# Designs tried in a protein design chat: VH-VL binders against Rho GTPase-activating protein gacT (gacT). Part 39

Target 1, 189 residues: Rho GTPase-activating protein gacT (gacT), of Dictyostelium discoideum (Social amoeba) (q54nl0r163to351)
Amino acid sequence: VPLTQVPCRAGSNVPIIIEKLIDHIERTSLNSEGLFRIPGVDLTINQYIKLFDNGEDVDVSPIEPYTAAGLLKRFFRDLPVFVPQSINKRVVSLFIDEEGKKKPVDMEILSNLRVLVHQLPTVHFEVMQELTNLLGKLMSRSDQNKMTISNIAICLVPTLNCVPAIVTYSIQMHDFFYNEVFPQHHLYY
Short names: E, the ipSAE of ESMFold2; O, the ipSAE of OpenDDE; V2, 0.75 times the mean of E and O plus 0.25 times the DockQ between their complexes.

## First folded at step 16 (VH-VL; framework fv_masavibart)

Design sl4 (from sk5 with heavy chain Y107W, light chain N55D; at its last look DockQ between E and O 0.71; V2 from the best seeds 0.78)
Fold by ESMFold2, look of step 16:
Structure sl4 (fold): chain C 189 residues (1-189), chain A 121 residues (1-121), chain B 110 residues (1-110)
Amino acid sequence: as target 1 above (189 residues)
Amino acid sequence: QVQLVESGGGVVQPGRSLRLSCAASGFTFSSYSMHWVRQAPGKGLEWVAYISWDGSDKYYADSVKGRFTISRDNSKNTLYLQMNSLRTEDTAVYYCARVDEYEIGYWFDLWGQGTLVTVSS
Amino acid sequence: QSALTQPASVSGSPGQSITISCTGTSSDVGSYNYVSWYQQHPGKAPKLMIYDVSDRPSGVSNRFSGSKSGNTASLTISGLQSEDEADYYCSSYTDDYTYVFGGGTKLTVL
């Protein structure tokens, strides 16, 4: 199921399933130890996937934290494309030179990465913005939930099938990537 | 000049301890997560342990959990593996290898040459 | 035990092309693009040949290529040369903190 074919509410570019799951996780689950690492219940995940696929108005409020996180991961895992490969390749070239040596990261590299993030298609960009906003809140509570940026990079980012820098820097520098004004901002691109 | 060099291998009896070191040079060590991967004689590769680039997170294969401890000192560009309660099944060449899962991806782009650990009576 | 299945051996003559398979499941190779291939000569450390299914690091010959279809990844070596004789391992990563390796394939150049 392509991301652009997933139902959205009127006036929104964020799919209903994503809105509901992010809202639920944010309200109920951010203090859960190992969220996104500890697996949910596969049978329940499959049942909810069928309900969303049938177009039902699904009540996610009964879903326990690990199953809600697992549902969100399953949604991204099953997408054919979340980050276009052309963007992935350009991001890699920011960090690895022609000789294969990794460049020291600086604000020039990060500014160029920000430009590439803003070149994502509209739905993909807004989903990434909402996801990384949630993950920033998760990371900020890592004393309780144990989900440091390292754990997020190992356990959740791979599900997106993208170059990690797109997500990890969006989490850690969310305002720089999404809220600060610059000439190539998505609203002007 | 970009390299990883393991040391500390040797022959030990079962139940004893051994500490491996891996010295990094020619690159920014603190930008990479580090792994230990081992290869028993005549066998394939087996992942052993992980430590994040800043040392904040560590994970182990089930076969070594509770017996092995991975650590790093970024000021000395050195990775360590403390191996306690060694078993004959731990006999292998031990490689250190790097990954940058924070920025680029999930593959081992640089390996050391390995150090042999033999556990026998 | 390896969760990824490779043939134990494969052979070819100089100048030919050969392909080594690496079969996983829909939960790893089928769904994740984090498949890599390593070459290991006797007594040497593994060397990265392919990452992200099909990408080649700088300095690796374009005779090496990777692909996947369904749950099977493939390494293809064209223009086979005697120095290609080695063991080849595939590896997969998913959303677990562990890396899984195939059992390895011995390539013999006849």
Scores: ipSAE 0.707, ipTM 0.876, lowest interface PAE 1.0, mean pLDDT 90
Fold by OpenDDE, look of step 16:
Structure sl4 (fold): chain C 189 residues (1-189), chain A 121 residues (1-121), chain B 110 residues (1-110)
Amino acid sequence: as target 1 above (189 residues)
Amino acid sequence: QVQLVESGGGVVQPGRSLRLSCAASGFTFSSYSMHWVRQAPGKGLEWVAYISWDGSDKYYADSVKGRFTISRDNSKNTLYLQMNSLRTEDTAVYYCARVDEYEIGYWFDLWGQGTLVTVSS
Amino acid sequence: QSALTQPASVSGSPGQSITISCTGTSSDVGSYNYVSWYQQHPGKAPKLMIYDVSDRPSGVSNRFSGSKSGNTASLTISGLQSEDEADYYCSSYTDDYTYVFGGGTKLTVL
C-alpha cells in the first residue's frame, strides 16, 4: 500500500502506525542496545501488520523494543516507494562530479540536498522528518545503546531503499534540514 | 590518485596465520566502509568481511567467521585482515574494496589490485 | 549465504546484444535497489560497471545497461565488442547487513 493511502489522524499527515510506533519507541526503547539491528519476533510483527492492514485500532504498548523496531522497519520495507528514484538519482549527482569523482562536501551541497529532501511528497517528507528525529534521539544515546550513526545507517537506509546521504545528514543536521527557513535565492531546484 | 593497494600475501601452511594490509590514498578513508573480497583461482568473487567507516560494526562470511578479523586504522588510512587457522580453501586473491555507505550507496566503487594468499602443505 | 544465480557463460557476435541474468531472493535482489555489476578481465581487479540497478559510473560505455524485475537483475551489453569479453559478476546488499556476489558469467565474443 502506498504511503499516501495509509490512514492518518485528523490534522496529521503521518500515518497512525508510524506515529504510534515512533512514540512508543521513543518512550520505551531508546536505551535498548542494538535497537533496529537486533531482530524482533517475526510472528508478532506479522500479527501486528495484519491488524494495521485491517484498519484496527492497535495498541502498541505491549510490544517489546526490538519487535517494535522491527515492525517499524517492516512497514517501510513493505512500501512500494518511500524515496522516489528521481530524487535518489539527483541526490547522488550532488556528491559526484561529471568525471565521477566524489566532491568535497560543503554547505552548498548540503543546501542542495536539503532542497531535494523538501521535494519529497508531503507525507513522505513528514514521515522522514519524524523518523530521522527519532533516529537522532537514538544516536544521542549511542554510548548506551551502541547505535552510532554508522549502525543506524546500515540498519535503516537499506530499509528505506534510498541514497544514504538523505538519511545520514537528516539525522545529524536535523534542525538544518527541517527547522530552518529557506532563503528564496537558495532554491536551485 | 584514488587507489587501494593490498599487501601481505604469500605462501603459508595450513593452520598458520597471515595478516593482510590495504593502504588507501587519494580519498577520505574514514568516510567509507571497507571490505575484503576474495577470489579462488579460476573461481568467482566471494565477499569475506565488512567494517564500517568508524569501525564500530563488523560482519563476516560464514566461511571465515571465527578465524578472520577485519580492522582498520583511520589515522594510517589502512585496512587489515588478520587470518588465523588458515585452510587450503582460503587460497585466493584477496581484494580490498570501498563502499560509500555514508553518502552514496551500497556497492564497491573502488578495488585494489589484490594480493595472492596461497595455503598449501 | 548462497551466491546469486548467473549463467555460467554467454556468447555473442560483434555488434549483437546480450543479456546476463542475476537471480536472487527477497532477502537481497528482490528487496533492494543496491544491485551492482562488475567486469573482470583476466588477471585484473573487478571494475564497477553498473550500480543502483541501472546507473553507470563515469567512463563506462552507454552500451552497458542494467534493469531489475522481481528477484532478477539483468545486465545488457549492446553493440558487443571484442573488448567486452570478460567475466561479469552481479552483487547485492542483503538482509544480513552483508553483500553477496553472483557466481559469475563468462562472456565470449565470437
Scores: ipSAE 0.894, ipTM 0.944, lowest interface PAE 0.5, mean pLDDT 95
ESMFold2 (binder alone), look of step 16: mean pLDDT 91; pTM 0.924

Design sl5 (from si7 with light chain S31G; at its last look DockQ between E and O 0.87; V2 from the best seeds 0.83)
Fold by ESMFold2, look of step 16:
Formats: sequence, C-alpha cells, structure tokens
Structure sl5 (fold): chain C 189 residues (1-189), chain A 121 residues (1-121), chain B 110 residues (1-110)
Amino acid sequence: as target 1 above (189 residues)
Amino acid sequence: QVQLVESGGGVVQPGRSLRLSCAASGFTFSSYSMYWVRQAPGKGLEWVAYISWDGSDKYYADSVKGRFTISRDNSKNTLYLQMNSLRTEDTAVYYCARVDEYEIGYYFDLWGQGTLVTVSS
Amino acid sequence: QSALTQPASVSGSPGQSITISCTGTSSDVGGYNYVSWYQQHPGKAPKLMIYDVSDRPSGVSNRFSGSKSGNTASLTISGLQSEDEADYYCSSYTDDYTYVFGGGTKLTVL
C-alpha cells in the first residue's frame, strides 16, 4: 500500500503505526545492543502487521525491543515507494560530477540536498523527519547500543531503498534539515 | 589518478600467514568503506571482509572469521588484510574495492587490479 | 553466502542485442534496488557498468542498460561489439547486510 494511504490520526501526517512504534522504541529500547541489526520475532511481527492492516487499535506496549524495531523495518520494506526514484537520482547528482568523481561535501551540496528532501510528499517528509529524529537519539547512545552511524548506514538505510545521504545527513544534521528558520518547504509530487 | 593498488600476494604453504596491502590514491580514502573481495581461479566473486570508513566497524565472511583481520590506516591511505592459518581454499585473486554507504549507495565504483594468493603444499 | 543465478554463457553476433539474467530472492534482488553489474576482461579488475538496477556511471556506453522484475535483474547490451566479450557479474545488497554476487556469465562475441 502507498504510504499516503496508511491511516493517520486526524490532523497528523504520520501514520499511526509509525507514531506508536517510534514512541514505544524511544521510551523502551534506545539502549538495546544491536537495535535494528538483531532480528525480532517474525511470527509476532506478522501478527501485528495483520492487526494494523485490519485497522485495529493496536497496543504496542508489550512488544520487546528487537521485535518493535523489526516491525518498523518491515513497514518500510513493504512500502512500494518511500523515496521516489527521481529524488534519489537528483541526490546522487549532487555528490558526483559529470566525470563520475565524488565531490567534497560542502554547505552548497547540503543546502541542495535539503531542498530535495523538502520535495518529498508531505507524509513522506514527516515520516522521514520522525524516523531520523529517532535514529539520532539511537546514535547518541552508540557506546551502549553499538548502533553507530556506519551500522545504521549498512543495516537500516538499505531497507528504505534510498540514497544514503538523505538519511545519514538527516540524522546528523537534523535541525538543519527540519527545523532551520528559512526552510525550503517540500512540494507535492 | 584515482586508483587502488593491492600488494603482498604470493605462494605460501597451508597454515602460514600473509599480509595484503591496498594503497589508495587520488581520492579522499577516509570517506569510503572498504571491502576485500576474492576470486578463486575460474570462479566468481566472493566478499571476504568489510571495514567502515572510520574503522569503527569490521565484518567478515563466515569462511574467514577468526583467521583474517581487516584494518586501515587513514593517515597512510592504506587498507590491510592479515590472513592467518591459510588454507588451499583461500587461493584466489584478492581485490580491494570501495563503497560509500554514508552518502552514495551500495555498489563498488572502484576496484584494484588484484593480488594473487596461492596456497599450495 | 548465497549466490545469484546467472547463465554460464551467452553469445551474440556483432550488432545484436543480448540479455544476461541474474536471479535472486526477495532477500536480495527482490528486496533492494541495489543491483549492480560488473564487466571483467581476462586478467583485469571488475569494472562497474550498472548500479542501482539501471543507472550507468560516467564513461560507460549507453549500449549497456539494466532492469529488474521481481527477483530477476537483467543486463542488456545493444549493438554488440568485440570489446564486449568478457565475464559479467551481477551483485545485490542483501538482508545479511553485505553483498552477494552472481556466478558470472561469459559473453562470447561471434
């Protein structure tokens, strides 16, 4: 199902399943070693997916950390599109010149990346904002949970099927991408 | 000139050790994660070892865990593979290859020419 | 490590189009848009020809194109030329957080 068709609370652009899982993980799981890398219980993940698919009011509070993280990853895995391919290609062009060489990152590149992130549809943009905010909190505790930015880049970012810079810079420069005074607002596709 | 150059291959008996080096030039080595990928004679490609761009994470294929150690020195633009307890099955051309999973994606855009390791009695 | 399935060989005449298949599972080719193709001439290093399923790096001829459907990726070479004779390997990112390669396909230009 397209992300724009997943149920949200009235007045919210973040799907209920995402809000509940992010809140639960944030409250209970940020110190869990290998969160998002260590698999959860597949049968439990499948059961919760059925409940959400049926539109039921699902209580996620009993879910153990690795299963909650696994359910969140499964949600993104099952999306037909999280980041449109057209945006992915334009992001790559910011970092690679016409000769195929990688450019040194600078604030011009990062400002252009921010513009492209703001071109995501509203629901996609707000989901990315909430996800990368959670991941920033996870990374800040990497001494305990071992989820460095490199681990996130190899074990979680691929699930999103997007160019890594979109996620990694959103994590490390979250305010610049989502809270700065003069943001480029996203456009609907 | 953007390149990777492996060295340190040779012929060695089973149970012995070799150390491979991979010298990087013409690009910012510290912005790339590195892989060792090997190719046995007449066979396909097989991932062997991974090290993240800053050296904080290392991973190994099951076939080499406990015997091989990957490392890097970003100040010398050099990647290493210490291969201990070598077996005849380790006979291969060993390539170093780069990936930028921080910014770019999940593909190897640059490979070295390879260095041959032959393990024979 | 699981391997992606490629035909052992394929052949074509100059000027023809040929297609090389690469079949995996939902845990690799089917689950990720991180499929790459590498060309390897005898005694040489692999060279990236296609990344992200269908994208071409600078300097690679537009005769090379890539696609996927389900768990199968394809490399198509149009206007076949003698210099295209080489081994071709596909690669995909996997649920094991690493790469898997195909067994390779030898392309012969007749």
Scores: ipSAE 0.750, ipTM 0.876, lowest interface PAE 0.8, mean pLDDT 90
Fold by OpenDDE, look of step 16:
Structure sl5 (fold): chain C 189 residues (1-189), chain A 121 residues (1-121), chain B 110 residues (1-110)
Amino acid sequence: as target 1 above (189 residues)
Amino acid sequence: QVQLVESGGGVVQPGRSLRLSCAASGFTFSSYSMYWVRQAPGKGLEWVAYISWDGSDKYYADSVKGRFTISRDNSKNTLYLQMNSLRTEDTAVYYCARVDEYEIGYYFDLWGQGTLVTVSS
Amino acid sequence: QSALTQPASVSGSPGQSITISCTGTSSDVGGYNYVSWYQQHPGKAPKLMIYDVSDRPSGVSNRFSGSKSGNTASLTISGLQSEDEADYYCSSYTDDYTYVFGGGTKLTVL
C-alpha cells in the first residue's frame, strides 16, 4: 500500500502506525543495544502487520524493543516507494560531477540536498522528518546502544531504498534540514 | 589519480600472522567505508571484513571472525588487515575496496590491484 | 551466507547480445535495489560495471545494462566484443547488513 493511502489521525499527515511505533520506541527502546540491527520476532511482526493492514486500533505498548524496531523497518520495506527514484538520481548528481568524480561536499551541496528533501511528497517528507528525528535521538545514545551513524545508515538506508545522503545528513543536520528557513536567494536547481 | 594499493602479501606457514596494508590516494579516504574482499585461486569473490569511514564499526565474515582484525588510519590514508592464526583456506588474493555508504551508495566503486597471500606448509 | 546463483559460463559471438543472471532471495536481490555487477579480467582487479541494479558508472560502455525482476538480477551485454571476455560477478546488499557475491560467470567470446 502506498504511503499516502495509509490511515492518518486528524491533523497529522504521518500514518498512525508510524506515529505509534516512533513514540513507543522513543519512550522505551532508545537505550537498547543494536536497535534496528538486532532482529525482532518475525511472527509477532507479521501479526501486527496484519492488524494494521486490517485497520485495527493496535496497541503497540506490549511490543519489546527489537520487535518494535523490526516492525517499523518492515513497514518501510513493504512500501512500494518511499523516496522517488527521480529524487534519488538528483541527489546523486549533487555529489558527483559530469565525469563521475565525487565533489568536495560543501554547504552549497547540502543546501541543494535540503531543497530536494523538501520536494518529497508531503506525507513522505513528514515521515522522513519524524524518522530521522528518532534516529538522531538513537544516535545520541550510541555510547550505550552502539547505534552510531554508520550503524544506523547500514541498517536503515537500504530499508528505505534511497541514497544514503538523504538519511545521514537528515539525521546529523536535522535542524538545518527541517527547522531552518530557506533563504530565497540561495535556492539552487 | 584515484587509487588503492595493497601490500604485505606473501608466503606464510599455517598458524602464522600477516599484516596487509592498503594505501589510498587521490580522494578523501575518511569519507569512505572500506572493505577487504578476497579471492582464492580460481574461485569467486568473498567478503572478509568491513570498517566504517570513521572506524567506529567493524564487522567480519564468520570464516575470519576472531582471527582477523580490520583497522584504519585516516591520517595516513591507510587501511589494515591483521591476519592471525592463518589457515591454508585463507590463501587468496586480498583486495581492498571502498564504499561511499554515507553519501552515495552501497557498491564497490574502487578496488586495489590485490595482494596475494599464500598459506602453505 | 550462500552466494548468489550465477551460471558458470556463457558464450556468444561478436556482435551478439548475452545475458547473465544472478538469482538470490527476498533477503538480498529481491529485497533491495543495491545490486551491482563487476567485470574481472584474468590477473586484474574487479571493475564496477553496474550499480543500483541498472545504473552505469562514467566510462563504462552503454553496451552494458542491468535489470531486476523478483529475486533475479540480469546483466546484458549487447554488441559483444572480444574485450568483453572476462569473469562477471554480481553482488547485493543483504538482510545481514553485508554484501554477498555471486559465484561468478565466465564469458567467452567465440
Scores: ipSAE 0.889, ipTM 0.936, lowest interface PAE 0.5, mean pLDDT 94
ESMFold2 (binder alone), look of step 16: mean pLDDT 91; pTM 0.920

Design sl6 (from si7 with heavy chain E101Y; at its last look DockQ between E and O 0.13; V2 from the best seeds 0.00; counts 0 for: placed apart)
Fold by OpenDDE, look of step 16:
Structure sl6 (fold): chain C 189 residues (1-189), chain A 121 residues (1-121), chain B 110 residues (1-110)
Amino acid sequence: as target 1 above (189 residues)
Amino acid sequence: QVQLVESGGGVVQPGRSLRLSCAASGFTFSSYSMYWVRQAPGKGLEWVAYISWDGSDKYYADSVKGRFTISRDNSKNTLYLQMNSLRTEDTAVYYCARVDYYEIGYYFDLWGQGTLVTVSS
Amino acid sequence: QSALTQPASVSGSPGQSITISCTGTSSDVGSYNYVSWYQQHPGKAPKLMIYDVSDRPSGVSNRFSGSKSGNTASLTISGLQSEDEADYYCSSYTDDYTYVFGGGTKLTVL
């Protein structure tokens, strides 16, 4: 089911299942070592997916941390497209100079990357924002949970099927990507 | 030491089955997606199968789809390739390869030494 | 899913610079910077030499460099040494969400 067809609460573009799971994980699971790296219980994940697919009002509060994380990943995996390939292609082009060499990341590249992230479909953008916010909180506790930016990338990039930079910089520079005003002189696209 | 070690190769007749194993050590195996890549004698590299870190996603080359099954046991740090209905064209050295993610893409940053599978009548 | 096009062989003398090309399409090399290069000595496993078009993993000599223009990626080896004699494979991500390898290039050091 496309992301835009998943039920949302009034006043929100983020699917209910994502909101519930993100909220649950944030409240209960941020200190769990290896969150998103350790598999949850597949049977439980499948059961909850069926409930959500049937449009049922699902209580996620009983779900243990790794299963909750697994369920969230499964949701994204089952999406036909989360990040459009057109965006992925444009993102990777930001990193190559005129000589065909990879450029060191600078604020110009990051500014352009920000612009491209904002070109995601509205629902996708808002979901990315909330997901990366959660992952940022997870990363901030990496001393305990061992979920460094690299580990997060390993776990989530395959699930989202996107350029790693989209996820990693959105996490590491979340305020810049989602909360700061666009400076007109730094818009290249 | 970080390494991958393939095993299970050998000589088999067409139509038979063979199961390859890849033992990982020196790193957190359960964190990495894995590939099987094969190389026919004197030929180039061809990816065979992919499995995500948690085994939830699997992809196969068209040439092996329906015949090969990739799996993993993270508790044993082992990757598997079940090969059924083997054909002469399946003759190759089979490599297991780890996928690591970088800034732009992901690549095969760790390879085993390979195990030879020979399918002949 | 056709292989990327590489020259079958290239050769050079010690100390020289050689370049290996890898030509794809707009659906792979042309669209993605998921370009990598692998070195394979006889009887050995491939080794990642270049990733992200031009970056080098730790331990890889700076004599190896990568670039891309249009649908063609290039591997340049400067200061050619006897140990560089090997097969080289390029690889790229594709629109089909898969990887494709080049046909390989045999480098001979004269």
Scores: ipSAE 0.453, ipTM 0.823, lowest interface PAE 1.4, mean pLDDT 92
Fold by ESMFold2, look of step 16:
Structure sl6 (fold): chain C 189 residues (1-189), chain A 121 residues (1-121), chain B 110 residues (1-110)
Amino acid sequence: as target 1 above (189 residues)
Amino acid sequence: QVQLVESGGGVVQPGRSLRLSCAASGFTFSSYSMYWVRQAPGKGLEWVAYISWDGSDKYYADSVKGRFTISRDNSKNTLYLQMNSLRTEDTAVYYCARVDYYEIGYYFDLWGQGTLVTVSS
Amino acid sequence: QSALTQPASVSGSPGQSITISCTGTSSDVGSYNYVSWYQQHPGKAPKLMIYDVSDRPSGVSNRFSGSKSGNTASLTISGLQSEDEADYYCSSYTDDYTYVFGGGTKLTVL
């Protein structure tokens, strides 16, 4: 199912399943060692996926940390598109020159990346904002949970099927991407 | 010129040790995570060991856990593989390969030419 | 390590097109758009030809194209040239957070 067709609460652009899972993980799971890397219970994940696919009002509160993280990853895995390929290709061209060499990163590149992130469709943008906010909180506890940016880049970013820079910089510079006003702020595509 | 160059291969007896080196030049080595990937004669590719761009995370294939150690010295632009307790099934060409997991993606855009390790009685 | 399934060999005449298949599972090719193709000439290092299923690095000819459907990825080489004679390997990111490679396909240009 396209992300734009997943049900949201009235007045929200974040799907109910995502809101419920992120809230649950934030309240119960941020100190769990290896969150998003250690697998949850596949049978339970599959059962909850069926419940959400059937449109049921699903209670996520009984779900243990690794299974909740696994369920969130499966949601993204099952999406037909999270980041449009046209945006992915434009992001790559920010970091690689005409000769195929990687450019040194500066604030011009990062500002252009921010513009491209804001060109995501509204639901996709707000889901990315909420996901990367959660991942920032996870990383702030990496002393306990061991989920560094390098672990996240290996374990979670691949599930999103996007260019890593979209996620890694959004985590590391979340305010710059999502909380600061800039001249080229574009939210609706 | 952007390149990776492996060295340290040779012929050794089972149970012995070798240390491989991979010298990087022409790019910012510390921006890249690194893999050792091996290819037995006439066979396909298999990954052996991984180290993150800052050296904080290391992972190994099950076949080499406890025997091989990956490391890097970013000040010398060099990747290493310490291979202990070598077995005949470790006979292969060993490649180093780079990945930019932070910015770019999940593919090896540059490989060294490889160094041959032969473990034979 | 598990291996992605590739045909052992394929052949074609100069100027023709060929396709090499790469079949995995839902734990790799089916779930990740991180499928890559590598060309390896005898005695040489692998060279990246396709990444992210269908994208070409700078300097790789547009005669090389990639796609996937379900658990199967494909590399298509059009306008075959003698220099295309090589071994070709696919790879995919996996649920184990690393890579699996295909067994390799020897391409012969007749």
Scores: ipSAE 0.756, ipTM 0.880, lowest interface PAE 0.8, mean pLDDT 90
ESMFold2 (binder alone), look of step 16: mean pLDDT 89; pTM 0.902

Design sl7 (from si7 with light chain D95E; at its last fold request DockQ between E and O 0.90; V2 from the best seeds 0.87)
Fold by ESMFold2, look of step 16:
Structure sl7 (fold): chain C 189 residues (1-189), chain A 121 residues (1-121), chain B 110 residues (1-110)
Amino acid sequence: as target 1 above (189 residues)
Amino acid sequence: QVQLVESGGGVVQPGRSLRLSCAASGFTFSSYSMYWVRQAPGKGLEWVAYISWDGSDKYYADSVKGRFTISRDNSKNTLYLQMNSLRTEDTAVYYCARVDEYEIGYYFDLWGQGTLVTVSS
Amino acid sequence: QSALTQPASVSGSPGQSITISCTGTSSDVGSYNYVSWYQQHPGKAPKLMIYDVSDRPSGVSNRFSGSKSGNTASLTISGLQSEDEADYYCSSYTEDYTYVFGGGTKLTVL
């Protein structure tokens, strides 16, 4: 099912399943060692997926941390697309020159990346904003949960099937990408 | 010139140790995570060990856990593989390869030429 | 380590097109759009030919193309040339948070 067809509450662009899982994880799970790396219980994940697919008003409060994280990852894994391929290709062009060499990162590249993130469809943009906000909170507790930015980049970011810079910089510079007013730019490519 | 160059391979008896090095040049080594990938004679490729760009995370294939140790010195642009308790099944060409899972993606865009390790009685 | 399934060999005449398949599971090729293809000439290091299923790095001929359907990725080489004779390996990211490789395909140009 396309992300734009997943049910939302009235006036919201964030799917109900995402809102509930992110809120639950934020309130109960951010100190869990290896969150998003250690697998949850597949039977429970499958049960909750069926409940959400049936459109039921699902209570997520009993879900243990690793199963809640696994549910969230399963949601993204099962999406047909989260970041459009056209956006992914344009992001790569910001970081790699015509000769295939990686460019030194500067604020011009990051500002152009921000413009491309804001070109995501509205639901995709708001889901990315909420997800990367959660992941920033997770990373800030990495001394307890062991989920450094490098662990997040290998355990969770691949599930999103997108160019990692879209997610990693959104985590580390969340205000720059989502809360700061910035000049509008045309893409350079 | 952007390159990776392995060294330290040779012929050793089972139970012995070797230390492989991989020298990086022409690029910012500290922005890349690194893998050791090996290829037994006439066989395919298999990953052996991983180290993140800042060295904070290390992972190993089950076949080498407890025997091999990956490390890096970003000030010397060098990756290492300490191989202890070598077995005949460790005989392979060992490649170092880079990945940038922070910015770019999940593929190896640069490989070294490889260094041959032969473990034979 | 598990391996992605590739045919052991494939052959074609100069100027023909050939396709090499790479079959995995829902835990790798099926879940991740991080499929890459590597060319390896005898005694040489692997060289990246395709990344992200279908993308071509700078300097790789547009005769090389990639695609994926379900758990199977494909490398297609059009206009075969003698220098294309090599071993070809596919790779995918996995749910074990690392990479799996195919067993390799020897391409012979007749």
Scores: ipSAE 0.803, ipTM 0.899, lowest interface PAE 0.7, mean pLDDT 91
Fold by OpenDDE, fold request of step 19:
Structure sl7 (fold): chain C 189 residues (1-189), chain A 121 residues (1-121), chain B 110 residues (1-110)
Amino acid sequence: as target 1 above (189 residues)
Amino acid sequence: QVQLVESGGGVVQPGRSLRLSCAASGFTFSSYSMYWVRQAPGKGLEWVAYISWDGSDKYYADSVKGRFTISRDNSKNTLYLQMNSLRTEDTAVYYCARVDEYEIGYYFDLWGQGTLVTVSS
Amino acid sequence: QSALTQPASVSGSPGQSITISCTGTSSDVGSYNYVSWYQQHPGKAPKLMIYDVSDRPSGVSNRFSGSKSGNTASLTISGLQSEDEADYYCSSYTEDYTYVFGGGTKLTVL
């Protein structure tokens, strides 16, 4: 099911499953070592996916950390498209010159990356914002949970099937990408 | 010139140790995750070890876990592989390869020429 | 993880088009668009030919193309030339947070 067709609460563009899981993980799981890397219980994950798919009012409070993280990852994995390929390609082009050589990263490149991130469809953008905010909080506790930016990247970026820069910079420069004044958000059609 | 150059290979007896090096040049070494990939004679490619761009994370194939140690010195643009308790099945050409997992993508876009490690009695 | 499944060998005449398959599982090829292909001539290091299923690095001939369907990725070489004779390896990111390689395919140009 496309992300835009997943049920949302009134007044929110973020799917209920995402809101519930992010909230739950933030409150209960940020100190768990290897969160998002250590697998959860597949049977439980499958059960909850079915409940959400059926539109049921699901209580996620009983879910243990790794299963909650696994459920969140499964949700994204099952999405047909989270980051459009057109945006992925454009993002890569920011970092690579005409000869295919990697450019030194500067604020101009990052500013352009920000623009591209803001060209995500509204729901996708808001989900990315909320997810990377969570991951930033997770990263801030890496001394305990061992989830460094590199560890987070290898676990989550492939799950989202996107260019790493979109996620890594969204995490590490979250305020710049999502909280600073931006002239306008361009809708992606 | 962008390149990786492996060194340290040779002939050793089983149980011995060997340390491989991979010298990077022509690019920002600290921006890339580094991998060791080996190829036994006449065989395919096998992932051996991974180290993140900043060295904070390391992972190993089950076949070498507990015996091999990957490390890097970003100030020297060098990747290392400490191989202990070598076995005959470790005989292979060892390649270092880079992946820009931070920014660009998940593929090996640069390989060294490889260095041959032969473990024989 | 076990290697991705490739045919041991393929052959073609100059000018022909050949395809090499790379079959994985839902935990690698089927789940990610991080499939890459590498060419290896005898005694040489692997060279990246295709990445992200179908993208081609600068300097790689447009005779090389990649695709994916389900758990199977494919490398197609059109207008086969003698210099294309080499071993070809596919690779994919995996749910184990690393990469797996195919067993390799020997391409012979007749």
Scores: ipSAE 0.931, ipTM 0.956, lowest interface PAE 0.4, mean pLDDT 95
ESMFold2 (binder alone), look of step 16: mean pLDDT 89; pTM 0.896
OpenDDE, look of step 16: ipSAE 0.913; ipTM 0.948
ESMFold2, look of step 17: ipSAE 0.760; ipTM 0.882
ESMFold2 (binder alone), look of step 17: mean pLDDT 90; pTM 0.910
OpenDDE, look of step 17: ipSAE 0.675; ipTM 0.880
ESMFold2, fold request of step 19: ipSAE 0.743, 0.785, 0.763; ipTM 0.883, 0.895, 0.889
ESMFold2 (binder alone), fold request of step 19: mean pLDDT 89, 89, 89; pTM 0.891, 0.896, 0.901
OpenDDE, fold request of step 19: ipSAE 0.928, 0.928; ipTM 0.956, 0.956

